# VHH binders against 8-oxo-dGDP phosphatase NUDT18 (nudt18), part 2

Target 1, 325 residues: 8-oxo-dGDP phosphatase NUDT18 (nudt18), of Danio rerio (Zebrafish) (Brachydanio rerio) (q568q0)
Amino acid sequence: MDSQSSILEENLEKILRGEGLEFDSVAEQVDPVTLRKNVCYIVGAVIFNSKEEVLMVQEAKRECYGRWYLPAGRMEECESILEALQREVREEAGIDCQPITLLLVQEQGPRWVRFIFLAEETGGSLKTTAEADDESLQAHWWDRKSPLPLRAHDILSLIDAGLKYRRNPWFPVTQPVDFPCHVVCQRLFLTFISSRADADDRLWLLMSNNNTSHHPRLPIVVSFRTYISKAVSKLIEDCMPSSYISVHIRGILGVQHNGRIPGKTDGICFNTLVLLENTEEGAEIGSPPSLETDCYRWQEVTNQGLKAKIIERIKDGSVLPFQSL

## First folded at step 5 (VHH)

Design p13 (from g02k with T113V; framework vhh_8k46_1)
Fold by ESMFold2-Fast, scan of step 5:
Structure p13 (fold): chain B 325 residues (1-325), chain A 128 residues (1-128)
Amino acid sequence: as target 1 above (325 residues)
Amino acid sequence: AVQLQASGGGFVQPGGSLRLSCAASGRTFSSYAMGWFRQAPGKEREFVSAISWSGGSTYYADSVKGRFTISRDNSKNTVYLQMNSLRAEDTATYYCAAGSSPDYLSEYWDELVAYDYWGQGTQVTVSS
């Protein structure tokens, strides 16, 4: 029992630091994801110079020819997310960059995921019209005020998010880590907070009762034919179908991907922070919702330091944003 | 739920023209983006063209741009694909699909639209 609690605490602290855990088995049997067949990943960069001008590239593609956009493009086979980012910025803008942090992850079901980074220039030379090719026509530093014909206006909110983070970060630096995964899934920090006027907050985590695991495991949910966010709701319906609850996905604590593993499996695991609020009338405030299955259990976090860290991340929203389009 | 029926396929010689139609049943047609996809024997399904629910935005694969035109008539619950200057490599089964995506991101139709509803397809053969 003591050894199980110690392993859990170490694993929770690893996730809170943005580190990865080995991918374990999932309850549902699903086909592996593969780039270009059933999944598409986009990387994009928000890069500022010392004047807070943002790096823009002029599109060479026929359907958006001559329009301006952030450096962005599709992830290719056999590369990591960070390798894809650095390649796209170099191909389109001519500069070398290093990521500062992920700013936003966006999804359109399990098929399409976009990773937006705040990054900094580390070298290279700004691409000129003399260097125009199929990747881009040229790159420029945009003052964000002068008229510029954009490919799409969605990037305006991305630029604003990057500027906001650069001036006053509201979540810890979060970067992808190299861990293999064959599906698009979420490892859930599914939390319940009990608050009483006369006592400190208590914190509960949903744990998996997988008897094939060597140590305590957080729930893993797989997305298939639905939004990634809908997979969380399905889990809750499966284990708490009679409960009156509200589900709040706070954001992402970590992103696990490798891309360089033989077999062309291009899965991603998101370590996701979720707040569950029990709205059931007459429910005891000190207790999380009752479970209608033996596949999961509630476990209280009694380590005061770990409890405080998790509750702060939840209440402040100090996590990488995640949006379903 | 929307149901889609594609029609208008057939045999044409290289350089010829065909117009495909996709008729939708259901009340929500005007709320969906519409797309055309094709699949040749032994090849992966590929994107051809898309149109926003309003008809204000269109998107084309590079291989068909300037030759194909997508349009829609929301009063008839129908989307059309006018195919001109047909080539042997255009031979495929053509599928229409309905899905949703933010209209302002039309340049990302093949990346952002989640096509939830698919028709059974119509065969186009371009041969001499």
Scores: ipSAE 0.006, ipTM 0.297, lowest interface PAE 9.5, mean pLDDT 82

Design p14 (from g02k with T113I A114S; framework vhh_8k46_1)
Fold by ESMFold2-Fast, scan of step 5:
Structure p14 (fold): chain B 325 residues (1-325), chain A 128 residues (1-128)
Amino acid sequence: as target 1 above (325 residues)
Amino acid sequence: AVQLQASGGGFVQPGGSLRLSCAASGRTFSSYAMGWFRQAPGKEREFVSAISWSGGSTYYADSVKGRFTISRDNSKNTVYLQMNSLRAEDTATYYCAAGSSPDYLSEYWDELISYDYWGQGTQVTVSS
């Protein structure tokens, strides 16, 4: 086997395990994002006690004063995503916690990303009304049945997702990993599956034809002035504009961030699993869509173990969910 | 697209008052949440106050709460910042901003990223 195939398999395995990869550069020159200037990252926690009561915080903010919500807040400079989570839970609820896994990544417009975690209590004590401040009025363990005036009902689906994962996980533990990035971008597992009744499934990945590298690279797309999901659609349009295709983001395989250098490393890299479906009438069954560029190529995954693992993640939806609001 | 013009700045003594105005051009002014931010020399731009599209909700930075009042007149396409009990620390260029969507990011009215359109700014100097 040549060194390129070996390196590709090693890189695919690392990403599937939720590990990160360094990248040499982004092909398109873009200005770094800066936290609190042109991007906003929100962290939120779903935490259950032994009775499956969920940790809730009473809002102190004028717009939602007195209403209840999950512990959540904005990420600050010089902290990791996990540090932001632990700080927000402590400030709003008085509880020390440890993350179990990411449950959901959401985006809203070009500037807002929210990370929802399932986490567990490790110490502290519930914030009381005597401790009320600008962060929150108090915290309670909610039985999920008693009447409670919520700031918004979107958290009900988050709580349900947390319960479902806690009882029967459907995707692997996925945690942010420390890798500096200056832009908001996605490294794409852009996949096409060919299925025949009389043969094993075949799997294809879109690869970059970057001539400056000694090994194959997965495509990297940068988000700017649009939804993160729109960057994927732009890549598809650029490489197969005449194809009748649908693109479906299956979920996130990994989150890479290291905000330790303010203004320079406030970016995020998502390792994103994408399923591409050819909807063209009369299209070849068993072949991925034709490319109209020399910048990318289709690479068949022939390693049986890796192929089976990737196809299973796609078909079962065994990936961290991603949602555009 | 909204164009914003801030005005009303000037020189005042500590304890004095000043009213800033932000005039907007654009047919959709009443649909935008509006904010005031300030920037002192050598400092980053910071949040001062915000008001919802209807005027029904107002927000203030802790440093100005109780001293400043934000208001709007949608018939005049104008936002106001009434500044009372001014302190030397209030010396800054004051900017008005528009473009947050209250439906999605209302709890983040104090963040720069919630605003898409910015005015030229008006200088406020509080000195004896």
Scores: ipSAE 0.000, ipTM 0.261, lowest interface PAE 12.4, mean pLDDT 82

Design p15 (from g02k with L112Y; framework vhh_8k46_1)
Fold by ESMFold2-Fast, scan of step 5:
Structure p15 (fold): chain B 325 residues (1-325), chain A 128 residues (1-128)
Amino acid sequence: as target 1 above (325 residues)
Amino acid sequence: AVQLQASGGGFVQPGGSLRLSCAASGRTFSSYAMGWFRQAPGKEREFVSAISWSGGSTYYADSVKGRFTISRDNSKNTVYLQMNSLRAEDTATYYCAAGSSPDYLSEYWDEYTAYDYWGQGTQVTVSS
């Protein structure tokens, strides 16, 4: 148990730092995802200059022709998320950029994911109307106040999130890390906290009982034919069907992807922080929900430093936001 | 949330015509781009046609261009697919789909992951 606890603590520390863990396997037999067939990834950039003007591109597409938007576009085969970001910004705005952090991950319907980055200009030249092509007509620094015909207003909240992070970061820098995956899945920090007035907070994590790997494992859930968030709900229904609980996805601790390696590697693994709260009237708050399966167990986190780090991330919301549209 | 009901399929001989309808329930139909996809037995779902929220932009797969016409009536919450000069290879179940983001769909009209809501489909059989 002590050896397994030490390995678990090392793995938890790695994930909390935004590092990856090798994707081992999933119990459910699922087909690999493939870009342009059954999964679509969008990258978008929020880039400010020294005056806090935001980089905008003028759309060349017929339906939204002449309207303005953030540099954004779909990820292509055989590239990383960061390569897609840098390519889209270069093609649409003419500038070179480096990511500062992910700001937001959004999902819409089955297997559509958008990665929004805060990034900084590192070179290049702002695209002019003389350089207009099918990718964009031009790029401009927008003062966020002057009238500008936008393609859509959904970007206004993204710009605000970038400005907020730039001025006062509320979660650690979070970047995609190069680890291949063949499915869209979540590795879960599925947590329960007991906060009694007469004692320190206690913390439990849900752990897999699959002993084939010689190491303790966090649960991995694959997205169904629904929202990514629904995969978490199914795991809870499978292991705690009689529990009256609220499920809160606090956010993302890390993003693992490597679309550059040969084979079916268009998948993504999110390291996801989830809080369970017992909603049953009169239930004891000092115990995690009872499990109705032998596939999982509750593991108390007794390492004081690690416990404090995890509880802080949960209570402060100090995690990359995740949004279902 | 949008619920979609496709109808108008049936049996038709080669060279014939059919008009498919997709009726939507929900309060935001006019904000949604609409698409038609089809799936033949043992084959993957393929794109057929799409129309923007306003009806100002239409897209067609090369295999149906010039034969099929997509249109919409936002007052009736309905999208239509007029299919002319039907061929045996057009035999499939036809699905209508709605995408909540017109801006998202302007670049990805032919990707079924661009669509959030799907109907049950209507069967089209072209045979002599």
Scores: ipSAE 0.000, ipTM 0.279, lowest interface PAE 14.1, mean pLDDT 83

Design p16 (from g02k with L112F; framework vhh_8k46_1)
Fold by ESMFold2-Fast, scan of step 5:
Formats: structure tokens, C-alpha cells, sequence
Structure p16 (fold): chain B 325 residues (1-325), chain A 128 residues (1-128)
């Protein structure tokens, strides 16, 4: 029995359940991100009533005056992602809500990240034109069929995603968890699968070789001046430059943030599921690519139940979607 | 990736006009929101104007409203800033920037949160 392997398995199970781990990166020091200075987080809500009509708000701002959109807005200082969601919905639509799940994380960056939630109405009353203010003119339940002048058409795919999840969830409920972080980063489930015949797939995870760590650690990659997706690819290129591999971000297993703590806590940690695939031309099919660094190692997942869970999430795509804009 | 080349700057007297151009390379130009920013000597970089990917929405800093006009030609992969009624306070290096933000973000455009690709600056000097 290896106590280090047992701790790793417990940590992997926690992340697979959407729970967090303390951010204790031993990576080189990076300057903290700050809301509204060098990072922007947008929250948006897809809310349906019992008739599957979607909540819409009419814009009060001059540039898009009178056009309709989902309740959405910027996260403010000293609030959590869920607090930002509930505040935006209350300010723009007059209703109280509770999140059901994250539906989608979109990035441009890491300067810009948007969190789209499926949420449900829990109280309040629809904002009327008599209550119009600088946040919105009014709110309305849209049948999704009647003509409605939209601010932008990007929300149509978001509404569709909400309907599909509501009818048939394809990934587990995923909610932000309260763990402070000072940078935008990813903790990587960086996976390699070797298949033999029709049975006994083997699975490896990339692990950090940190001599100061008392426990096995997943790699953390910091995204500061590039897309979150590109930061993953850069790490792989640096570790495996001679390998014929493709990199696929499967999705997000968890989101860690706690902006309510004063100071250097405007960061986010994504627990990210990544699949490496061999090209037919160059990699050894039965083994993960050779590493050209001593900073990381491949660790085979030999626990049959845990291996099966991870492979299933990868093959089914049963993870919170992540999209680069 | 997008590469941006800003041009059209120069010396102009107060009340004069200049047209800046920003030429982009890359197959995804038409999907990007585009912006203009400026930096005066000894000052922080500040927002000037932005245009959505389709050209349907435009945004302006209060200091330039009514004097500057942003436009784009997606067939030429170019964004323009027409600057009229120039003032000494408009003296700055002007930068174009591309962000893959859809037009729903145009009201939230600022230097630090919306733009990933930045062009080389073009100097505008307004002096008598």
C-alpha cells in the first residue's frame, strides 16, 4: 500500500465530483490578476419558466437601447461568481434565482471569461417598464418563436444548450467552489490513453515532480498573456517537443474562485480535463510520449474504478463545455 | 493568430483631419471586434473607439464623440478611424487592437479586458 497513491486517488475523486483543492502552486511567482484592471469575468443566466419560455431583459444602454438579451453582466469586487449571477438577474430582471449548473465557460484570454449558468426562478417579480432604470428597461418571458430584436445572436446557442441540459443532462452538475486564487490557471487532468484490442485500456496522468510537495500533484499552468487553451498547448510543447501528438481540451471538471476575500484573490483555477492523442506517424502507440524535462512524470492509473470513470468522462464528453472565442 | 499594422498618422494642425488604418492578417478577422486606443506622452493608454465584428455597433470615448468615426471593411481586413476637428489633446500614439469578443461585449470594451492582439502604434501630433 502506497500512501501517496491513496492521497492522489482521493484528490482525483474530489475533482471528478466538482470539488476543489487548495491552490498551492509551486510554479514561478506570477503577478496577481485584478478585476477590471487586467481580467474581466462575465456571468450570464439561462432561466426557463414552466412553459420553457426564457427570461430576457431589454437593454437601457444607449448603444443597444431597446434590444433584448439574457440577464448578464460583469462580476464586481468582493463577490463570488454565484453572488454576481444572482445580483445581475435581480438588477436586470427583478427576480430571485438559484443556479442549477454551469452550462458553458467561454474564454478570450485570460483577460475575459464568461460563465453561463442554467438557473431557476425562486422569487421576486418581473421588472416592468414602470421600474425602468440604467440596468434595464424591463424583463419578459420569451417564447423563443415570436420576433424579438436581439442585441446579439450569440445567446441563441446558449438558450439551446440550456434546453438540452434541462431535458437530458449530459454532464454532472458543476458549480463554482470557494477556493481563493491570485492568477487565472488550470489544474490539468492531462491524460493519455493506450488501447489494446477491445479491452484493457491503459490510462496515464501527467504529474508534477515537486520535491517540496508532501502529496502527488497535478500540473498547474498559469494563463496571463495568452488564451487559456493555448497555455495548455505551450506546456505540452515545452515538455514533449519531439512528439507527434494532438491536444484536446475535453472540458472543465471544476471552477475554483473566492473573490470575497480582500486582496489578491481575483483569480480562478479551472480543473481541466485534457486528452493527448497520438498521430499515426511518430509516437509509440502503447506508451505515453517521452518527456524532455524532469519537472513532470507520467503516472499510470491502475485503480480500475477510477480509470473507468476518467476514460468514460473523456469518451462521452461528460464534462462542462469550454469554448475559446 | 492575428497580426495588425496601424498607419496614417502624422502632423496636423488643430481643426484638421486624419484617417488611420489598421490592416489585419489572418482568416478570422471578420469574427473579431476591433478597437482603437491611444497613449499620450507620460499618460496611461486609454480607450478611443470600438466596432463590433459585423460593424453594426460602434462605441466612442466621451472625449471623441461627434469628432471621430470608426468603420471596418471585412473584405479588405481593415478597420479605420476617421478623426475630424483634431485638438492638441488628441496628440498620442494610436494603437489598433483585435478581440474575439462578440458584439454583446462592446459596451464593456476597455484596454485590459477585451483585446488579445495589438498592432504597432502610429503617431498623431496635433500642433500649430
Amino acid sequence: as target 1 above (325 residues)
Amino acid sequence: AVQLQASGGGFVQPGGSLRLSCAASGRTFSSYAMGWFRQAPGKEREFVSAISWSGGSTYYADSVKGRFTISRDNSKNTVYLQMNSLRAEDTATYYCAAGSSPDYLSEYWDEFTAYDYWGQGTQVTVSS
Scores: ipSAE 0.000, ipTM 0.214, lowest interface PAE 13.0, mean pLDDT 81

Design p17 (from g02k with L112P; framework vhh_8k46_1)
Fold by ESMFold2-Fast, scan of step 5:
Structure p17 (fold): chain B 325 residues (1-325), chain A 128 residues (1-128)
Amino acid sequence: as target 1 above (325 residues)
Amino acid sequence: AVQLQASGGGFVQPGGSLRLSCAASGRTFSSYAMGWFRQAPGKEREFVSAISWSGGSTYYADSVKGRFTISRDNSKNTVYLQMNSLRAEDTATYYCAAGSSPDYLSEYWDEPTAYDYWGQGTQVTVSS
């Protein structure tokens, strides 16, 4: 048990630092996903200059011709998420960039995932009208005040999120890490906090009962056709009474992907932080909900430093936002 | 898997109207973006129109803007293409397709490769 607890604590600290873990616990009966065939990943960039003007590109596509938008586009085969970001910014705006952090992940099921980054200019030259092509007509730095015909107004909240993070970060830098995965899935930090009037908070994590593994495993839930968020709710409904519990997806601790490895590796693994809260009609105070399955168990986090870190991330909302559209 | 069945095609005179329907079987229709494509004899398949999973965004080829309207009814698992002011050059087999939701940051809603599931075609002939 002691060795298992130590390995769990090391793995939790790795994920809290934005590092990845090897993915190997999904049933092989689930078909691999493939870019451009059954999954679509979009990358978009929020880039500010020293004046807090935001990088905009003028659309060359017929349907939105001449309208302005953030540099954005679809991820291609054999590239990482960061390579896709840098390629799209270079193709559409003419500049080289480096990502600062993910700002937001949005989903409409596992077939459509959008990654929005805060990034910084590192080189290149703004694309001019003389360089107009199928990717874009030109790029400009927008003062965010002057009238500009936008392709869509959804980007205004993305720009605001980037500006807010740039001025006062509320979650740690979160970057994709290169770990291959063949499906769209979540590794769950499914947490329960028990509080008593005269004692420190206790923290519990849901663990997978893997009879063939020498290492502790966090639950992995695969999404195939429904919203990614619904896979979490399904697991909870299968394991414990949902009517006595409110489920809160706090956000993402990490993103794992590596499409450059040969084979079917176009999947993504999200390390997802989830909080369960008792309702007034719920389980006894001070204990996690009873499980109606032998597939999972509750594991108390007894390491005081690690417990404090996880509870702070939960209470402060100090995690990458994740939104189902 | 989603199965798609297109219907509503037929013969119509120039200036006439037709409404195409694409009925989807299976769960999660509301999670898919839907598109219409057409192919005339001896020509490549071309984009006509697309609608996001929510119906909040619609896209049209320049050749059909102002004449065609795409809509969806998620309660009936159906997408529609209302075609007005039809022209001889609109003569084609029309296909419906379902795929990953193209939205504001996606640039590939007009590419056939963005769609995984395709219906059988319905023929539209515009002739006097």
Scores: ipSAE 0.000, ipTM 0.217, lowest interface PAE 14.9, mean pLDDT 82

Design p18 (from g02k with Y104W; framework vhh_8k46_1)
Fold by ESMFold2-Fast, scan of step 5:
Structure p18 (fold): chain B 325 residues (1-325), chain A 128 residues (1-128)
Amino acid sequence: as target 1 above (325 residues)
Amino acid sequence: AVQLQASGGGFVQPGGSLRLSCAASGRTFSSYAMGWFRQAPGKEREFVSAISWSGGSTYYADSVKGRFTISRDNSKNTVYLQMNSLRAEDTATYYCAAGSSPDWLSEYWDELTAYDYWGQGTQVTVSS
């Protein structure tokens, strides 16, 4: 129906604009995640001054004492992702900051998620050795060239990503939005594109067949005891097991979290952009893979403007990067 | 994939010693950080100690520093927890855990979520 199609299109546009959607029900009955008990969220900041020197903090912990790293730490109960970022930067570096964008979301194992931000200094005073405490010994602006004993070299790629984005952004500003969620889950833009030399590209999205819903819903998959990337693959295997298809997580369109009620809203919903590609070499496929379930259906995106936006995000990689470690 | 089997628990008097062992199956044992956690009756599971994949870095909860020593033998696929000067407060089920956390995540080795594989646990009771 036209009404239902209009609601779907508006919801897709909201996600593409970096807005969130109210959390829909999940098919599985799963217990809520609880921060610090069965999920761990890490925040880190890449902050440059006007000279493109990067903010570094000197570690106070015995095991890495005196070594330098980006401001980073674990999210605490009752705080949002942005509150955690601003708290960690202030505690470790003495600096007040404002996020510019998420640069990268990383996962390691079934319950670890790290959010790396590009942020800017808005105030405060650089932490000195006279202010040394358990959080850090001091902070300094690093020219990225002078020898500096680093805690770990993983941050070099993060600094490079920040510089690249700062000079020439390749995806839209992407910030966490305040929406409660009780589990770690993904709302999937699971896409299939048909390209013919003599016609415009056609685009399909996988939709949930929830008959109790009054508008079309994108699929939601829960990451329970598995990697976020593995949960996507499992859904595809379950609904199209006979297909010769490769699965590509293009990136994250949005991050939804509020964290305000411990044990009830400690979850995260990722709006995840996924591309299915036919692995059959040299074959032209004019339609998406057949589904072996009544739980989902393919919906063609016929709105030309919306279709163009989604295809552009996919083909240009114009989407927040996501990495499984 | 790693399977873990903890052993060495039992009854001990205050001031006594016990050595816990955690035997791992799997060709990738030497690639994992290993941790020990404990859970006392009516309390949450808490961090005790961790050791890096190479054995070059060790970490301890403040409550056990100077009394417990973690070590590993990658040739035997085993991690050990030597517990000295035991106190009534050390009474708990002790769990070993394996995590794929690289050395650069060392500050997070006290988090339950850093560990992908867990042993069945071994009971330690410190009483007179």
Scores: ipSAE 0.000, ipTM 0.392, lowest interface PAE 10.4, mean pLDDT 83

Design p19 (from g02k with L105I; framework vhh_8k46_1)
Fold by ESMFold2-Fast, scan of step 5:
Structure p19 (fold): chain B 325 residues (1-325), chain A 128 residues (1-128)
Amino acid sequence: as target 1 above (325 residues)
Amino acid sequence: AVQLQASGGGFVQPGGSLRLSCAASGRTFSSYAMGWFRQAPGKEREFVSAISWSGGSTYYADSVKGRFTISRDNSKNTVYLQMNSLRAEDTATYYCAAGSSPDYISEYWDELTAYDYWGQGTQVTVSS
């Protein structure tokens, strides 16, 4: 095994563990994203007490005054995703918390992203009406059964996801890692699996043909002018337009963000697991679709342990969920 | 689809006043939150003021608070920006914008991404 194969395998293992890698080069020139100018990040917390009551805050905003919601708010300049979460929970609910894992990443276009966390109470005191301010009127533990006027019903599915994870985790703990990025982008584990009745599964990854790099690179797609999900589909259409394939975003393996230098590190890199399936009827194909570009190549994963890990994550759906709104 | 037309700009001396108007087409104008943004020569587009779909909530940039007033008339499908005590730093092209979701706008009233529809702009020049 050469040094490049060794480096690739080490990098794939890091991403599978939810760790980060340095940002790879992209071909398209795009302007950096900047908080409050052209990108908006929301953090939200699902927190349960020992009775499985969920932390709720009563809205102080005129348009939804008196209605209840999960602790949530906008990420501000010079903070990490985790710092934003802890600040919002403290400001709105009065408690200190520790994030357990990301539960869900949602997008609305290329410039709006929401991070929902499962977190636990570590201290502080529940905010009372005597402490009411512009952030919230008060906080309460909701039994999820008693009538409570909600600001919006979208949080019911978030609460359910938190309960499911708390009782039976189905993907590994996934936390944001501190790596600078100037755009909203995805590093793709774009996979093709060949399954034959008489042989073990074979696995291929799409690799970038960056001849100036001394290390193998996974493809990077920037969400400029398109939804995050649509940027992946566009790459597939550009690379293999003649193929009868379906594209499945399985989920997020990792989230990379720094945020501490405004205007320079306000971007996010998602490490995204994608499965391609052949849709041609009756076709049993032993090889991935032919590429109509020199920018990328297929590389078979021949390391049996690494191959098994990747296939397992795909088949079990053992990855952080991702939704387009 | 909402179409927006801003008007009322012009040349004024420091301390003067102008009223900008934003006329919208469409039967659903009353369901949109509205914003005013401006772009000065050599600078990025910045938030000025916003008003909720009902007119019950208004927001202002610190630089204009106490000098500018946003209002709307849903019967006329129009948003207004009354600009008083104008300063040289208020010189900019002023844009009106409409956001289709009241909840989205209430969280992001000062964000460009909160607005789906934009007018062509009207120039305001305050001398010296």
Scores: ipSAE 0.000, ipTM 0.302, lowest interface PAE 11.7, mean pLDDT 82

Design p20 (from g02k with L105M; framework vhh_8k46_1)
Fold by ESMFold2-Fast, scan of step 5:
Structure p20 (fold): chain B 325 residues (1-325), chain A 128 residues (1-128)
Amino acid sequence: as target 1 above (325 residues)
Amino acid sequence: AVQLQASGGGFVQPGGSLRLSCAASGRTFSSYAMGWFRQAPGKEREFVSAISWSGGSTYYADSVKGRFTISRDNSKNTVYLQMNSLRAEDTATYYCAAGSSPDYMSEYWDELTAYDYWGQGTQVTVSS
């Protein structure tokens, strides 16, 4: 019945709003990732004051002693991504903060993921040299112009991302949501758009066909050996090996994590927006690529409001950047 | 549920060839990724080869690459393992397996835990 279409539409709307969905129970067949054993998560904060000066921390670590960097550090067991962010900022800079949004995610495969946030100061006191410890020597508001010895210049692009967001903020904001996951994976909004000059755009989503379940589900791809971004290409090669297609990862719609059970829920699920384009001659008026399997099916999005929202996110790029390093 | 029956094992001389078959019954066969694993006496079960639900992707353990070929016939609900240039080290019980979660197979094709259904096995002995 129509109840399946209604459930699918409700789930798509939840993801578009940055909310989470329960993880697929059949994924329990895969061994969990474990924080500090086979995965490492880094959090970093971009925080501006009223003068657009950025919060910087002076390193106490021997290898980069005295050099300046954004407040950043490794997630610990039993904390959420946001708890890790607030702890690192408090330990290194002495201030309390609240996240405004994720700005971007960076990866070096599933073993290393970095979450960069735009956050705002909510309290505390800026750490002084009298309070120097093994976490940091001091914190300072940097005007981004005066000479300052940086630990590394990679943060300049991160600061710029924060400035860009402040000038042109997108909505909804992207925040991690508390949903347990035991692997590093992506739930794919894998889209195809058919455009005709004489008609409205048609939108298609790739759906998983589980023969043991009657509920339509978005595909989930797990990263084990390769970059998180490469998992999408492998799925496409398997579903459409003879198709002439281009794969465009637009970005992230949401992040799901609940690391409160160490060794069992140390994983992360990214809700990822992907656009497929048919590169075969005559692709101007097209149908979605033919599938060479019954494990997946194309589902047309006929709900006009939902279709418009998804197409808008694809065309306007209102998605969190995802960068492979 | 899916039931798997492996067959085609036997005795063969080194350098010989053998074709294993795995016949599936139950749910739609073409929706499953299929794998072959083997276990020698006193050893753990190890990966041999896998084929995606579409047949578009095939995977092989380094020890069998270039000698073994996996294929499937979805019209017959059967997966095949063609074993050429057999060696004494290939002696084992060979098990076929079906993975019902294709989303994991591109990354987890060689993991035992990726497979939900297992056959009883067929014994291959390579001996002079």
Scores: ipSAE 0.000, ipTM 0.287, lowest interface PAE 12.6, mean pLDDT 83

